VHH binders against Transcription initiation factor IIB (tfb). Designs and how they scored, part 27

Target 1, 335 residues: Transcription initiation factor IIB (tfb), of Methanocaldococcus jannaschii (q58192)
Amino acid sequence: SVDYNEPIIIKENGEIKVVKIGELIDKIIENSENIRREGILEIAKCKGIEVIAFNSNYKFKFMPVSEVSRHPVSEMFEIVVEGNKKVRVTRSHSVFTIRDNEVVPIRVDELKVGDILVLAKELPNIEEDIEIDKKFSKILGYIIAEGYYDDKKIVLSYDYNEKEFINETIDYFKSLNSDITIYSKDLNIQIEVKNKKIINLLKKLRVKNKRIPSIIFKSPYEIKKSFIDGIFNGKDAKVFVSKELAEDVIFLLLQIKENATINKKSINDIEVYEVRRITNIYTNRKLEKLINSDFIFLKIKEINKVEPTSGYAYDLTVPNAENFVAGFGGFVLHN
Short names: E, the ipSAE of ESMFold2; O, the ipSAE of ESMFold2 at other seeds; V2, 0.75 times the mean of E and O plus 0.25 times the DockQ between their complexes.

## First folded at step 16 (VHH; framework vhh_7pa5_2)

Design L02 (from K03 with G104S; at its last look DockQ between E and O 0.64; V2 from the best seeds 0.00; counts 0 for: pae E 7.6 > 2)
Fold by ESMFold2 at other seeds, look of step 16:
Structure L02 (fold): chain B 335 residues (1-335), chain A 123 residues (1-123)
Amino acid sequence: as target 1 above (335 residues)
Amino acid sequence: QVQLVESGGGMVQPGGSLRLSCAASGFTFSDYGMSWVRRAPGKGPEWVSAISWSGGKTYYADSVKGRFTISRDNAKNTLYLQMNSLKPEDTALYYCAKSGRSWSYGWYGMDVWGQGTQVTVSS
């Protein structure tokens, strides 16, 4: 079973989003009229939710969830792998390793530092017909990462030396008949943009919550890539104060076949997350299934006993797969 | 060294007011934007308000707009947050943060944080 705060990417009512598994399951159980109890385990049927799981070809797909469950727990184990990807699970829970070129489950309490775990190399790239273009997608990423807007205006700031992106931003909003005001002080530029259509779109996309909108998770590769370039401002690394946004970004990177390392820092009880893009950090195996798989293989760096976030551990049932992807960095979990 | 020291926190009843101060040192205060950020119990940090280098532009999170007022005194190297009509949900540790740029809003460019001052809104 899995800790409350672990991120999981889901599809629900046509929307793709990253949620906390405990928040999702608590809501389902507490709103269910038909809860089955097996000892300390609470189980509810689930309809209309899909998670990412691998199939017999070692490919990730969205697959339906049939049941969710939770149970009280007094301890969790945090598994940290190469690149500082991590997940919190119970001692008896199984994760996946590789043995004889096959992906097989292994219990958490049987793991040791140096063991190889299976994680997601890439996630399904869902591509739907969408009504945003590549230029807007890049600017949207920048707004989410660093921008401000209210009922009247959008506000963006740049270092003066970012001339190409500044010009792209100005030209784009000019092409939409926007009112643009530019402020300069020394080597810094602030751009204020008035455009009611774009502000209303930002509100519809719920940009104020600083999360990746569902339309981006459902967009073509080129749109996803442009959005990511906006988030990172064309750089290889970005520091996030929001853990949730960092988690969103990790899952989106996997959709475009990129990966990342994570560097967590803490100052005055404030955690920040440096996400650094990388091509990949995997070890291939010989079998065709593994060569063409959606998996990456990473060594365990640490296994630490930690306290559960909510006092509960959480699980879900994916029929015909018996696995799902969750955790900071895309761990593959059994059951 | 760049240093930010918050003060003015305390316990207050719902509907009350507090004024937070942030004393800045170790940099040219009037060159940089400043922000207030808060962290409620059990939650991650939430941006509250920001102000430009000169004080000419101010920005607020929707949750505090109309109730909180950010200001600065560049002659005294001090940032302020006037908090009126306080609610229990405003209970948090409030941090002063320096931007690396002349304008600050949202999460943009905050490179130095203070230690925080506790605000508790309770009956």
Scores: ipSAE 0.430, ipTM 0.782, lowest interface PAE 3.2, mean pLDDT 87
Fold by ESMFold2, look of step 16:
Structure L02 (fold): chain B 335 residues (1-335), chain A 123 residues (1-123)
Amino acid sequence: as target 1 above (335 residues)
Amino acid sequence: QVQLVESGGGMVQPGGSLRLSCAASGFTFSDYGMSWVRRAPGKGPEWVSAISWSGGKTYYADSVKGRFTISRDNAKNTLYLQMNSLKPEDTALYYCAKSGRSWSYGWYGMDVWGQGTQVTVSS
């Protein structure tokens, strides 16, 4: 079973989003008329929700969830692997390792530092025929990462040396007949844009939540890539104050076949997350099935006993797969 | 050494007011935008308000707009947050944060944070 705050990417009613597994399951249980209780377990039937799981070819797909469950726990274990990817799970839960060139489950209480775990190298790239402009998607990423808007205007700030992106931004909004005001002092540029149609679109996309909109998770590769370039401002690393946005970004990177390392810093009880993009994936396997798999194999750096976030642990049932992807960095979890 | 020290928190009844202060040292305060960020129990950080380096532009989260006022006194190296019409939902640890870019507007790139001051709104 998995801790309340662990991120999981889901498909629900045509929307793709990253949610906290505990929040999802608590809502399903609280709204269900047919709660089944088996000892300490609370179980509810689930329909209309898909999660990512691997099949017999070691490829990830969205697969339906049949049931969700929760149970009280007194302890959890935080597993940290190479790249500082992490997940919090119960002692008796199984994750996946590799043995004799086969992916097999292993219990958390059997793990030790240095063991190899199976994580996601890439995730399914669902591409719908979506009318979103490539230039807008880049600017949208920048707005989510750095920007501000209200009922009247969008505000973006730049260093003077970001001339190419400044010009791209200005050209784009000029092409939409926007009212643009530029403020500068020394090496800082601020661009204010008045365009009610674009502001209404940002509201529809719920940009104030500072989360990746579902339309981006469902977009073609080039749109996803452009959005990511906007988030990172063309760089290979970005510091996030929002853990949830960093988690969204990690899952989106996996959809475009990129990966990342995470550097967590704690400043006066505020945690920030540096996400650094990487494209080189290490593997020490020669079997063609493993080479062509959606898996990456990473060593455990730490195993820490921690307190449960909610006092409960959470699980879900994926028939015929008995696994799902969750956690910060895309862990493969057995069930 | 860059330091930010918050003060002015406490317990207050719903509908009450508090004024938070943030004393800054170790950098040229007037060169940088500043923000207030809060963290409710069991939640991640939530941006509350930002102010430009000069104080000429201010920005607010929708949840506090019209109730909170950010200001700064560059002569005293102090950032303020006046909080009126407080609600139980405003209960949080409030942090002062400095923008990481000089001459910036204080809603992005925060690099230094204070220790926080607790605000509790209850009957």
Scores: ipSAE 0.038, ipTM 0.571, lowest interface PAE 7.6, mean pLDDT 86
ESMFold2 (binder alone), look of step 16: mean pLDDT 83; pTM 0.852

Design L03 (from K03 with S52T G106S; at its last look DockQ between E and O 0.90; V2 from the best seeds 0.00; counts 0 for: pae O 4.0 > 2)
Fold by ESMFold2 at other seeds, look of step 16:
Structure L03 (fold): chain B 335 residues (1-335), chain A 123 residues (1-123)
Amino acid sequence: as target 1 above (335 residues)
Amino acid sequence: QVQLVESGGGMVQPGGSLRLSCAASGFTFSDYGMSWVRRAPGKGPEWVSAITWSGGKTYYADSVKGRFTISRDNAKNTLYLQMNSLKPEDTALYYCAKSGRSWGYSWYGMDVWGQGTQVTVSS
């Protein structure tokens, strides 16, 4: 079972989003008319929700969830692997390792520092026909990461050394007949844009939530890539004050076949997350099925006993697959 | 060396007012945008307000618009947040933050943070 705060990417009512597993399952259980109890375990049937799970070909797909469950717990174990990817799970929960060229479950209480775990190398790239283009998607990423807007205007700030992106921004909004005002001081500029149609689009996409909109998770590769370029402002690393946005970004990077390392810092009780993109992944496995898999194999750096966030642990049932992807960095968990 | 020190927090009843101050030292205060950020217990940080280097532009989160006023005194190297019509939801640790740019509305652009001052709104 898995801790309340662990992120999981889901598909629900045609929308793709990253949620906290505990929040999702608590809501389903508390709104269910038919709770089954098996000792301390509370179980509810689930319809209309899909999660990411691997199939017999070691490929990830969205797959239906049939049941959700929770039970009280007094302890969790935080597993930290290479790249500082992390997940909090119960002692008896199983994750996946490699034995004799097969991906097999292994219990948390059997793990040791140095053991190899299976994580996601990439996630399914769901592509729907959408009406937003690459230029808007890049600017959208920048607005979510750093921008401001209200009912009247959009405001973006730049350093002068970002002149290519500045010109792209100005040209894009000029092409839409926008009212543009540019302010400068020393080596800094600020662009204010008035355009009611774009502001209404930002409201429709719920950009005030500062989360990756569902339409981006469902977009073609080139749109996802352009959005990520906007988030990172052309750089290899970005510091996020929002953990939730950092988690969204990790899952989106996996959809475009990129990976990342994570560095958490605490400054005056404010936690920030540095996400650094990496594009080269090696495997030390020779079996062709594993080479062609959606898996990456990472060593355990730490196993730490920690307190549960909510006093409960959570689980999902994915029929036939009996696994799902969750956690900060894309862990594969047995259900 | 670079320092931001918040003050003016305390306990108030709903509907009350407080004025927060942030004293800045170790850098040219008037060259940079400034922000207020808050963190409620058990929640992630929430951007509250920002002001440009000159004070010529101000920006507010929807949750505080019309109730909070950000200002700065560049001669005294001090940032202010006037908070009126306070609600229990405003209870948080309030941080002063320096932008690395002349503008101060960006999550990514904030490079120095203060220690925070506690605001508690309860009956």
Scores: ipSAE 0.366, ipTM 0.766, lowest interface PAE 4.0, mean pLDDT 87
Fold by ESMFold2, look of step 16:
Structure L03 (fold): chain B 335 residues (1-335), chain A 123 residues (1-123)
Amino acid sequence: as target 1 above (335 residues)
Amino acid sequence: QVQLVESGGGMVQPGGSLRLSCAASGFTFSDYGMSWVRRAPGKGPEWVSAITWSGGKTYYADSVKGRFTISRDNAKNTLYLQMNSLKPEDTALYYCAKSGRSWGYSWYGMDVWGQGTQVTVSS
């Protein structure tokens, strides 16, 4: 079973989004008329939700969830692997390792530092025909990461040395007949844009949530890539104060066949997350099935006892796979 | 050394008011934008408000707009947050934050944070 706050990417009613597994399951259980109880387990049927799971070819797909469950718990274990990816799970929960060139489950209470775990190298890239161009998607990424907007205006700030992106932003909004005001001081630039049509689009996409919109998770590769470039502002690393946005970004990077390392910093008891992009992923596996898999193999660095977030641990049933992807960095968990 | 020191927090009843102050030192205060950020119990940080270097522009999160007023006194190197019509959901540790930019509103452009001052709204 898995801690309340662990991120999971789901498909629900045609929308792709990252949610907290505990929030999802609590809602399903509390709205269900048919709760089955097996000892301390509360179990509910689940329809209309898919999660990412691997198949017999070691490829990730969206697959239906048949049941969700939760049970009381007094302890969790945080597993930290190479790249500082992490997940919080119960002692009895299984993750995946490699044995004799096969991917097999292993219980958390059997793990030790140095063991190899199976994580996602890439995730399914669903590409729908979407009416969003590359220029807007890059600016959208920047608005989500750095920007402000209200009913009247969009506000973006730049360092003067970001001249190319500044000009791109100005040219884009000028091409849309926008009212643009530019302020400068000490090589800092602020651009205010008035455009009601674009503001209404930002509201439709729920940009105020400061999360990656579902339409981006379903977009063509080049749109996803441009959006990510906007988030990172052309750099290879970005510091996120929102853990949720950092988690979204990790899952989106996996869709474009990139990966990342995570560096947690604490600033006056505020945790921030530096995400650094990596595009060079290697495996030492010789078997074709493993080489062609969607897996990356990472060593455990730490196993730490931690307190559960909600007093419950959570699980899903994926009947055609008996696994799912969750956690900060894309862990593969057994069910 | 750049330092930000918040004060003025405390306990108030719903509907009450508080004024937070942030004393700045170790940098040219009037060159930089400033922000308030809050962290409710068990939650991640939430941006509240920002003000430009001159005080000429102010920005607010929707949750506080119309109730909170950010201001600055560049002669005294002090940032303020006037909080009116306080609600229980405003209960949080409130941080003062310095932007690396003159225009100040960016979450990810804040490079120095204070230690925070606690605001508790309950009856």
Scores: ipSAE 0.435, ipTM 0.791, lowest interface PAE 3.4, mean pLDDT 88
ESMFold2 (binder alone), look of step 16: mean pLDDT 83; pTM 0.849

Design L04 (from K03 with S99L G100T; at its last look DockQ between E and O 0.94; V2 from the best seeds 0.00; counts 0 for: pae E 3.8 > 2)
Fold by ESMFold2 at other seeds, look of step 16:
Structure L04 (fold): chain B 335 residues (1-335), chain A 123 residues (1-123)
Amino acid sequence: as target 1 above (335 residues)
Amino acid sequence: QVQLVESGGGMVQPGGSLRLSCAASGFTFSDYGMSWVRRAPGKGPEWVSAISWSGGKTYYADSVKGRFTISRDNAKNTLYLQMNSLKPEDTALYYCAKLTRSWGYGWYGMDVWGQGTQVTVSS
């Protein structure tokens, strides 16, 4: 079972988003008319929700969830692997490792520092018929990462040396007959844009939540890549104050076959997350069965006892697959 | 060494007012935007407000708009937050933050935070 705050990417009502597993499962259980109980375990049937799970070919896809469950818990274990990816799980929960060149489950209480875990190398690249262009997607990423808007205007700031992106931004909004005002101070540029149509679109996408909109998770590869370039402002690393946005970005990177390292930093007791893109996925293992898999194999750095976030631990059932992807960095968890 | 020191926090009844100050040193204050951020007990940080280098542009989170006013005095290297109509939900440790740029909003480009000043709104 998994801690309340662990991120999980889901598909629900045609929308793809990253949610906290505990929030999702608590809502399903509280809205259920028929709760099955097995000892301390509360179980509810689930329809209309898909999670990412691997199949017998070791490929990830969205798969239906049949049941969700929770149970009281007094302790959790935080597993940290290479790249500082992490997940909080119960002692008895199983994750996946390699034994005798096979991918097999292993209980958390049997793990030790140095053991190899199976994580996601890439996730399904969902390409639905979504009609947004690359220019908007890049600007949208920048707005989410660093921008502001209200009922009247969109506001973006730049360093003066970002001339190409500044010109791209100005040209894009000029093509939409926008009212553009430019302010400068030393090496900084601020662009203010009045465009009611775009402001209404940002509201529809709920951009003020500062989360990756579902339309991006469902977009073609080039749109996803342009959005990511906007988030990172063309750079290889970005510092996030929002853990949730960092988690969204990690899952989106996996959809475009990129990966990242995570560096948690503490500034005056405020935690921030540096995400650094990795354009090549490294594996030392060229096993015949695993050559075409969607897996990456990472060494455990730490196993720490921690307190549960909500007093409950959470799980879900994916029939036939008996696994799902969750956690900060895309852990593969057994169910 | 960039240093930000908040003050003016305290205990206040619901509906009351407080004015926070942030004394800045170690950098050219008038070159940079500034922000207020808060953290409620057991919660993650929440952006509150930002102000441009000159004070000519101000930005607010929806939760405080109309109740809080950010301002700055560049001659005194001081940032202010006037908080009116305070609610129990405003209870938090309030931080002053320096931006890396002359403008900023939301979580944009904060590179240095102060130590915070506690605001408690309760009966």
Scores: ipSAE 0.475, ipTM 0.804, lowest interface PAE 2.9, mean pLDDT 88
Fold by ESMFold2, look of step 16:
Structure L04 (fold): chain B 335 residues (1-335), chain A 123 residues (1-123)
Amino acid sequence: as target 1 above (335 residues)
Amino acid sequence: QVQLVESGGGMVQPGGSLRLSCAASGFTFSDYGMSWVRRAPGKGPEWVSAISWSGGKTYYADSVKGRFTISRDNAKNTLYLQMNSLKPEDTALYYCAKLTRSWGYGWYGMDVWGQGTQVTVSS
């Protein structure tokens, strides 16, 4: 079972989003007419929710969830792997490892530092007919990362040396007949844009939540890539104060076949997350079946006993697959 | 070297007011935007307000618009947050933060944070 705060990417009513597994499951249980109990375990039927799970070809797909469950717990274990990806799980929960070039389950209480775990190398690239273009998606990424808007205007700030981004922003909004005002001080540029249509679109996408909108998770590769480039402002690393946005970004990177390392830092009791993009990820060893897999194999750096967030641990049933992807960095978990 | 020190927190009844101050040192205060962020017990940080280098532009989270006013005094290297009509949900540890640029908004671009000052709104 998995801790309350662990991120999981889901599909619900056609929308793709990253949620906390505990919030999701508590909501389903609280709204259920029919809770089954097996010892300390509370179980509810689940309809209309899909999670990412691998099939017999070692490929990830969205698959339906049939049941959700929770049980009281007094301890959890935080597993940290290479790249500082992490997940909090119960000692009896199984994750996946590689043995004799085969992917097999292993219990958390049997793990040790240096062991290899199976994580997601990439996630399904869901592509729907999306009515946003590359230019807007890049600007949207920048707005979510560093921008502002209200009922009157959109505000974007740049360093002067980001001339190509500045020109791209100006050109895009000029093409929409927008009112553009530019301020400068030293090497800093601020662009203010008045455009009612775009502001209404930002409201529809709930951009003030500073989360990746579902339309981006469902967009073509080139749109996802442009959005990510906007988030990172063309750089390889970005510091996030919002853990939730960092988690969103990790899952989106996996959809475009990129990966990341994570560096958690504390500044005056506020935790921040540096996400550093990585491409060209290779496994240490491959079978023919694993060459085409969606898996990456990472060594355990730490296993730490931690307190549960809510006093409960959470789990999902994915029929026939018996696995799902969750955790900060995309762990494959056995159910 | 860069240091931010918040003060002015305390306990206040609902509907009351407080004025927070943030003393800045170790950098040219008037070159940078500044921000207030808060953190309620057991919750993640929430952006509250930001102000440009000159004080000419101010921005607010929807939850505080009309009740809070950010200001700065560049001659005294001090950032302020006037908080009126306080509600129990405003209870939090309030931090000031230095932006990396002359403008900035929301979460990103904050490179230095203060220690925080506690605001408690309760009967």
Scores: ipSAE 0.387, ipTM 0.758, lowest interface PAE 3.8, mean pLDDT 87
ESMFold2 (binder alone), look of step 16: mean pLDDT 85; pTM 0.859

Design L05 (from K03 with W53Y K98R; at its last look DockQ between E and O 0.81; V2 from the best seeds 0.00; counts 0 for: pae O 3.1 > 2)
Fold by ESMFold2, look of step 16:
Structure L05 (fold): chain B 335 residues (1-335), chain A 123 residues (1-123)
Amino acid sequence: as target 1 above (335 residues)
Amino acid sequence: QVQLVESGGGMVQPGGSLRLSCAASGFTFSDYGMSWVRRAPGKGPEWVSAISYSGGKTYYADSVKGRFTISRDNAKNTLYLQMNSLKPEDTALYYCARSGRSWGYGWYGMDVWGQGTQVTVSS
């Protein structure tokens, strides 16, 4: 079973989003009229939710969840692998390793530092036609990462040396007949844009949540890539104060066949997350099925005992697959 | 030594008011935008309000707009947050933070934070 705060990418009512597994499952159980109890387990049927799971070809797909469950727990184990990806799981929970060229489950209490775990190398690239072009998707990424808007205006700030992106921003909004005001102070540029149509679009996308909108998770590769470029503002790494946004970004990177390393930093007791993009992902395996799989194989760096977030551990059932992707960095978990 | 020090927190009943202060030292205060950020128990940081280097631009989270007022006194190197009509959900540790930009809004270059001052709103 998995800790409350672990991120999981889901599809629900046609929307793709990253949620906390505990929040999702608690809501389903507490709203269910038919709870089955097996010892300390609370189990509820689940309809209309899909998670990412691998099939017999070692490829990830969205697959239906049939049941969710939770049980009380007093301890968790945090597994940290190469790239500082991490997940919190119970001692008896199974993750995946590779043995005799097969991906097989292994219990957390059988793991040692240096052991190999299976994580996601890439995730399904769901593509729907959308009403957002590449230019706006880059600006949208920047708005989510660093921007402000209200009922009247959009506000973006830049360092003076970001000339190309400044010009792209101005040209885009000018092409939409927007009212644009530019302020300058030393090496700092602020652009204020009045455009009611775009502000209404930002409201529909719920950009105030500072999370990646579902439409981006469902967009063509080129749109996803442009959005990510906006988040990172042309840099290789970005520091996120929001852990949830960092988690969203990592799942989106996997959809565009990129990956990331994570570095947690503290600034006066505030935790921040530096995410660094990796574009050359390797699989050190000889068998074609493994080379062509959606998997990456990473060594365990740390196994630490930690306290559960909510007093419960969580799990879900994916019929036929018996696995799902969750955790900070895209772990493959057995169910 | 670059430093930010918050004060003015305390316990107050719903509907009450508090005024937070943040004393800045070790840098040219009037060159930087400033923010207030809060952290409720068990939650991550939530941006509350920001103000430009001169005080000419102010920004508020929807949850506090109309109730909170950010201001600054560049002669005293001090940032303020006037909090009116306080609600239990305003209970948090409130941090003063220096923006990496003069205009205040955003997380860019926000490497200087205070230690925080506790605000508790309960009946």
Scores: ipSAE 0.682, ipTM 0.877, lowest interface PAE 1.6, mean pLDDT 90
Fold by ESMFold2 at other seeds, look of step 16:
Structure L05 (fold): chain B 335 residues (1-335), chain A 123 residues (1-123)
Amino acid sequence: as target 1 above (335 residues)
Amino acid sequence: QVQLVESGGGMVQPGGSLRLSCAASGFTFSDYGMSWVRRAPGKGPEWVSAISYSGGKTYYADSVKGRFTISRDNAKNTLYLQMNSLKPEDTALYYCARSGRSWGYGWYGMDVWGQGTQVTVSS
């Protein structure tokens, strides 16, 4: 079972989004009229939700969830691997490792520092015909990460040395007959854009939530890539104050076959997350099936006992697969 | 050296008002945009409001717009947040933060934060 706050990418009613597993399961259980109890375990049937799980070819697919469950717990274990990816799981929960060139489950209480875990290298890329172009996608990424809008205007700020991106932004909004005002102070630039059509589109996409919209998770590769480039301002790294947005970005990077390292920093007990895009340098496997898999193999750096977030641990039943992807960085979890 | 110190927090009943202050030192206050950020129990940080270096531009989260007013006094190196019509949902630790840019909104370069001041809205 996993902790309340662990991120999981799901497909629900045609929408793809990242949610907290505990929030999802608590809602399903509390809205269910047919809760089954097995000891301390509360179980509810689940319809219309898919999660990512691997198949016998070691490829990830969206697969249906049949049941969800929760139970009280007093302890969790946080597993930290290379790249500072992490997940909180119960002592008896199984994750995946490699033994004798096979991917096999292993219990958390049997793990030690230096052991190899299986994580996602790549996630399924669902590509629908989406009416969002590359230019808008890049600007949308920047608006979500750093922008402001209200009923009257969109506001974006830049360092003067970001001239190429500034010009791209100006040119795009000029092409849409927007009213553009530019303010300068020292080496800081602020651009205000008045365009009611674009503001209404941002409202429709629920940009105020500061999360990656479902339409991006369902978009073609080049749209996803352009959106990511906007988030990062064309740079290799970005500091996120929102953990949820950082988690969204990690899952989206996996959809475009990229990876990242995560550096958590604290400023007066505020946690921020530096996500750095990387080339895929973690793979060193010899078996041909593993070489062509959707897996990356990472060493455990830390195993720490921690307190549960909600007092409960959470789990999903994925028939036939017996696994799912969750956690900050895309861990493969048994059950 | 560089420092931000919040004050003015406390307990109030729903519908009440509070005024937060943030005293800045160790840098040229009037060169920087400033923000208020809050953290409710068990939640991550939530941006509340921002103000440009001169005070000429202000920005608000939807949840506080019309109820909160950000302002600054550059002569006194002080940032303010006037909080009216307070709700239980406003209960949080409120931080003053310096923007990495002069012109306002954004998380960029926010390496300077205060210690926070607690606001509790309950009966």
Scores: ipSAE 0.623, ipTM 0.856, lowest interface PAE 1.9, mean pLDDT 88
ESMFold2 (binder alone), look of step 16: mean pLDDT 85; pTM 0.866
ESMFold2, look of step 17: ipSAE 0.494; ipTM 0.806
ESMFold2 (binder alone), look of step 17: mean pLDDT 85; pTM 0.871
ESMFold2 at other seeds, look of step 17: ipSAE 0.548; ipTM 0.826
ESMFold2, fold request of step 20: ipSAE 0.592, 0.487, 0.549; ipTM 0.846, 0.796, 0.827
ESMFold2 (binder alone), fold request of step 20: mean pLDDT 85, 85, 85; pTM 0.868, 0.861, 0.861
ESMFold2 at other seeds, fold request of step 20: ipSAE 0.483, 0.480, 0.578; ipTM 0.794, 0.795, 0.840
ESMFold2, look of step 21: ipSAE 0.584; ipTM 0.846
ESMFold2 (binder alone), look of step 21: mean pLDDT 85; pTM 0.871
ESMFold2 at other seeds, look of step 21: ipSAE 0.477; ipTM 0.799

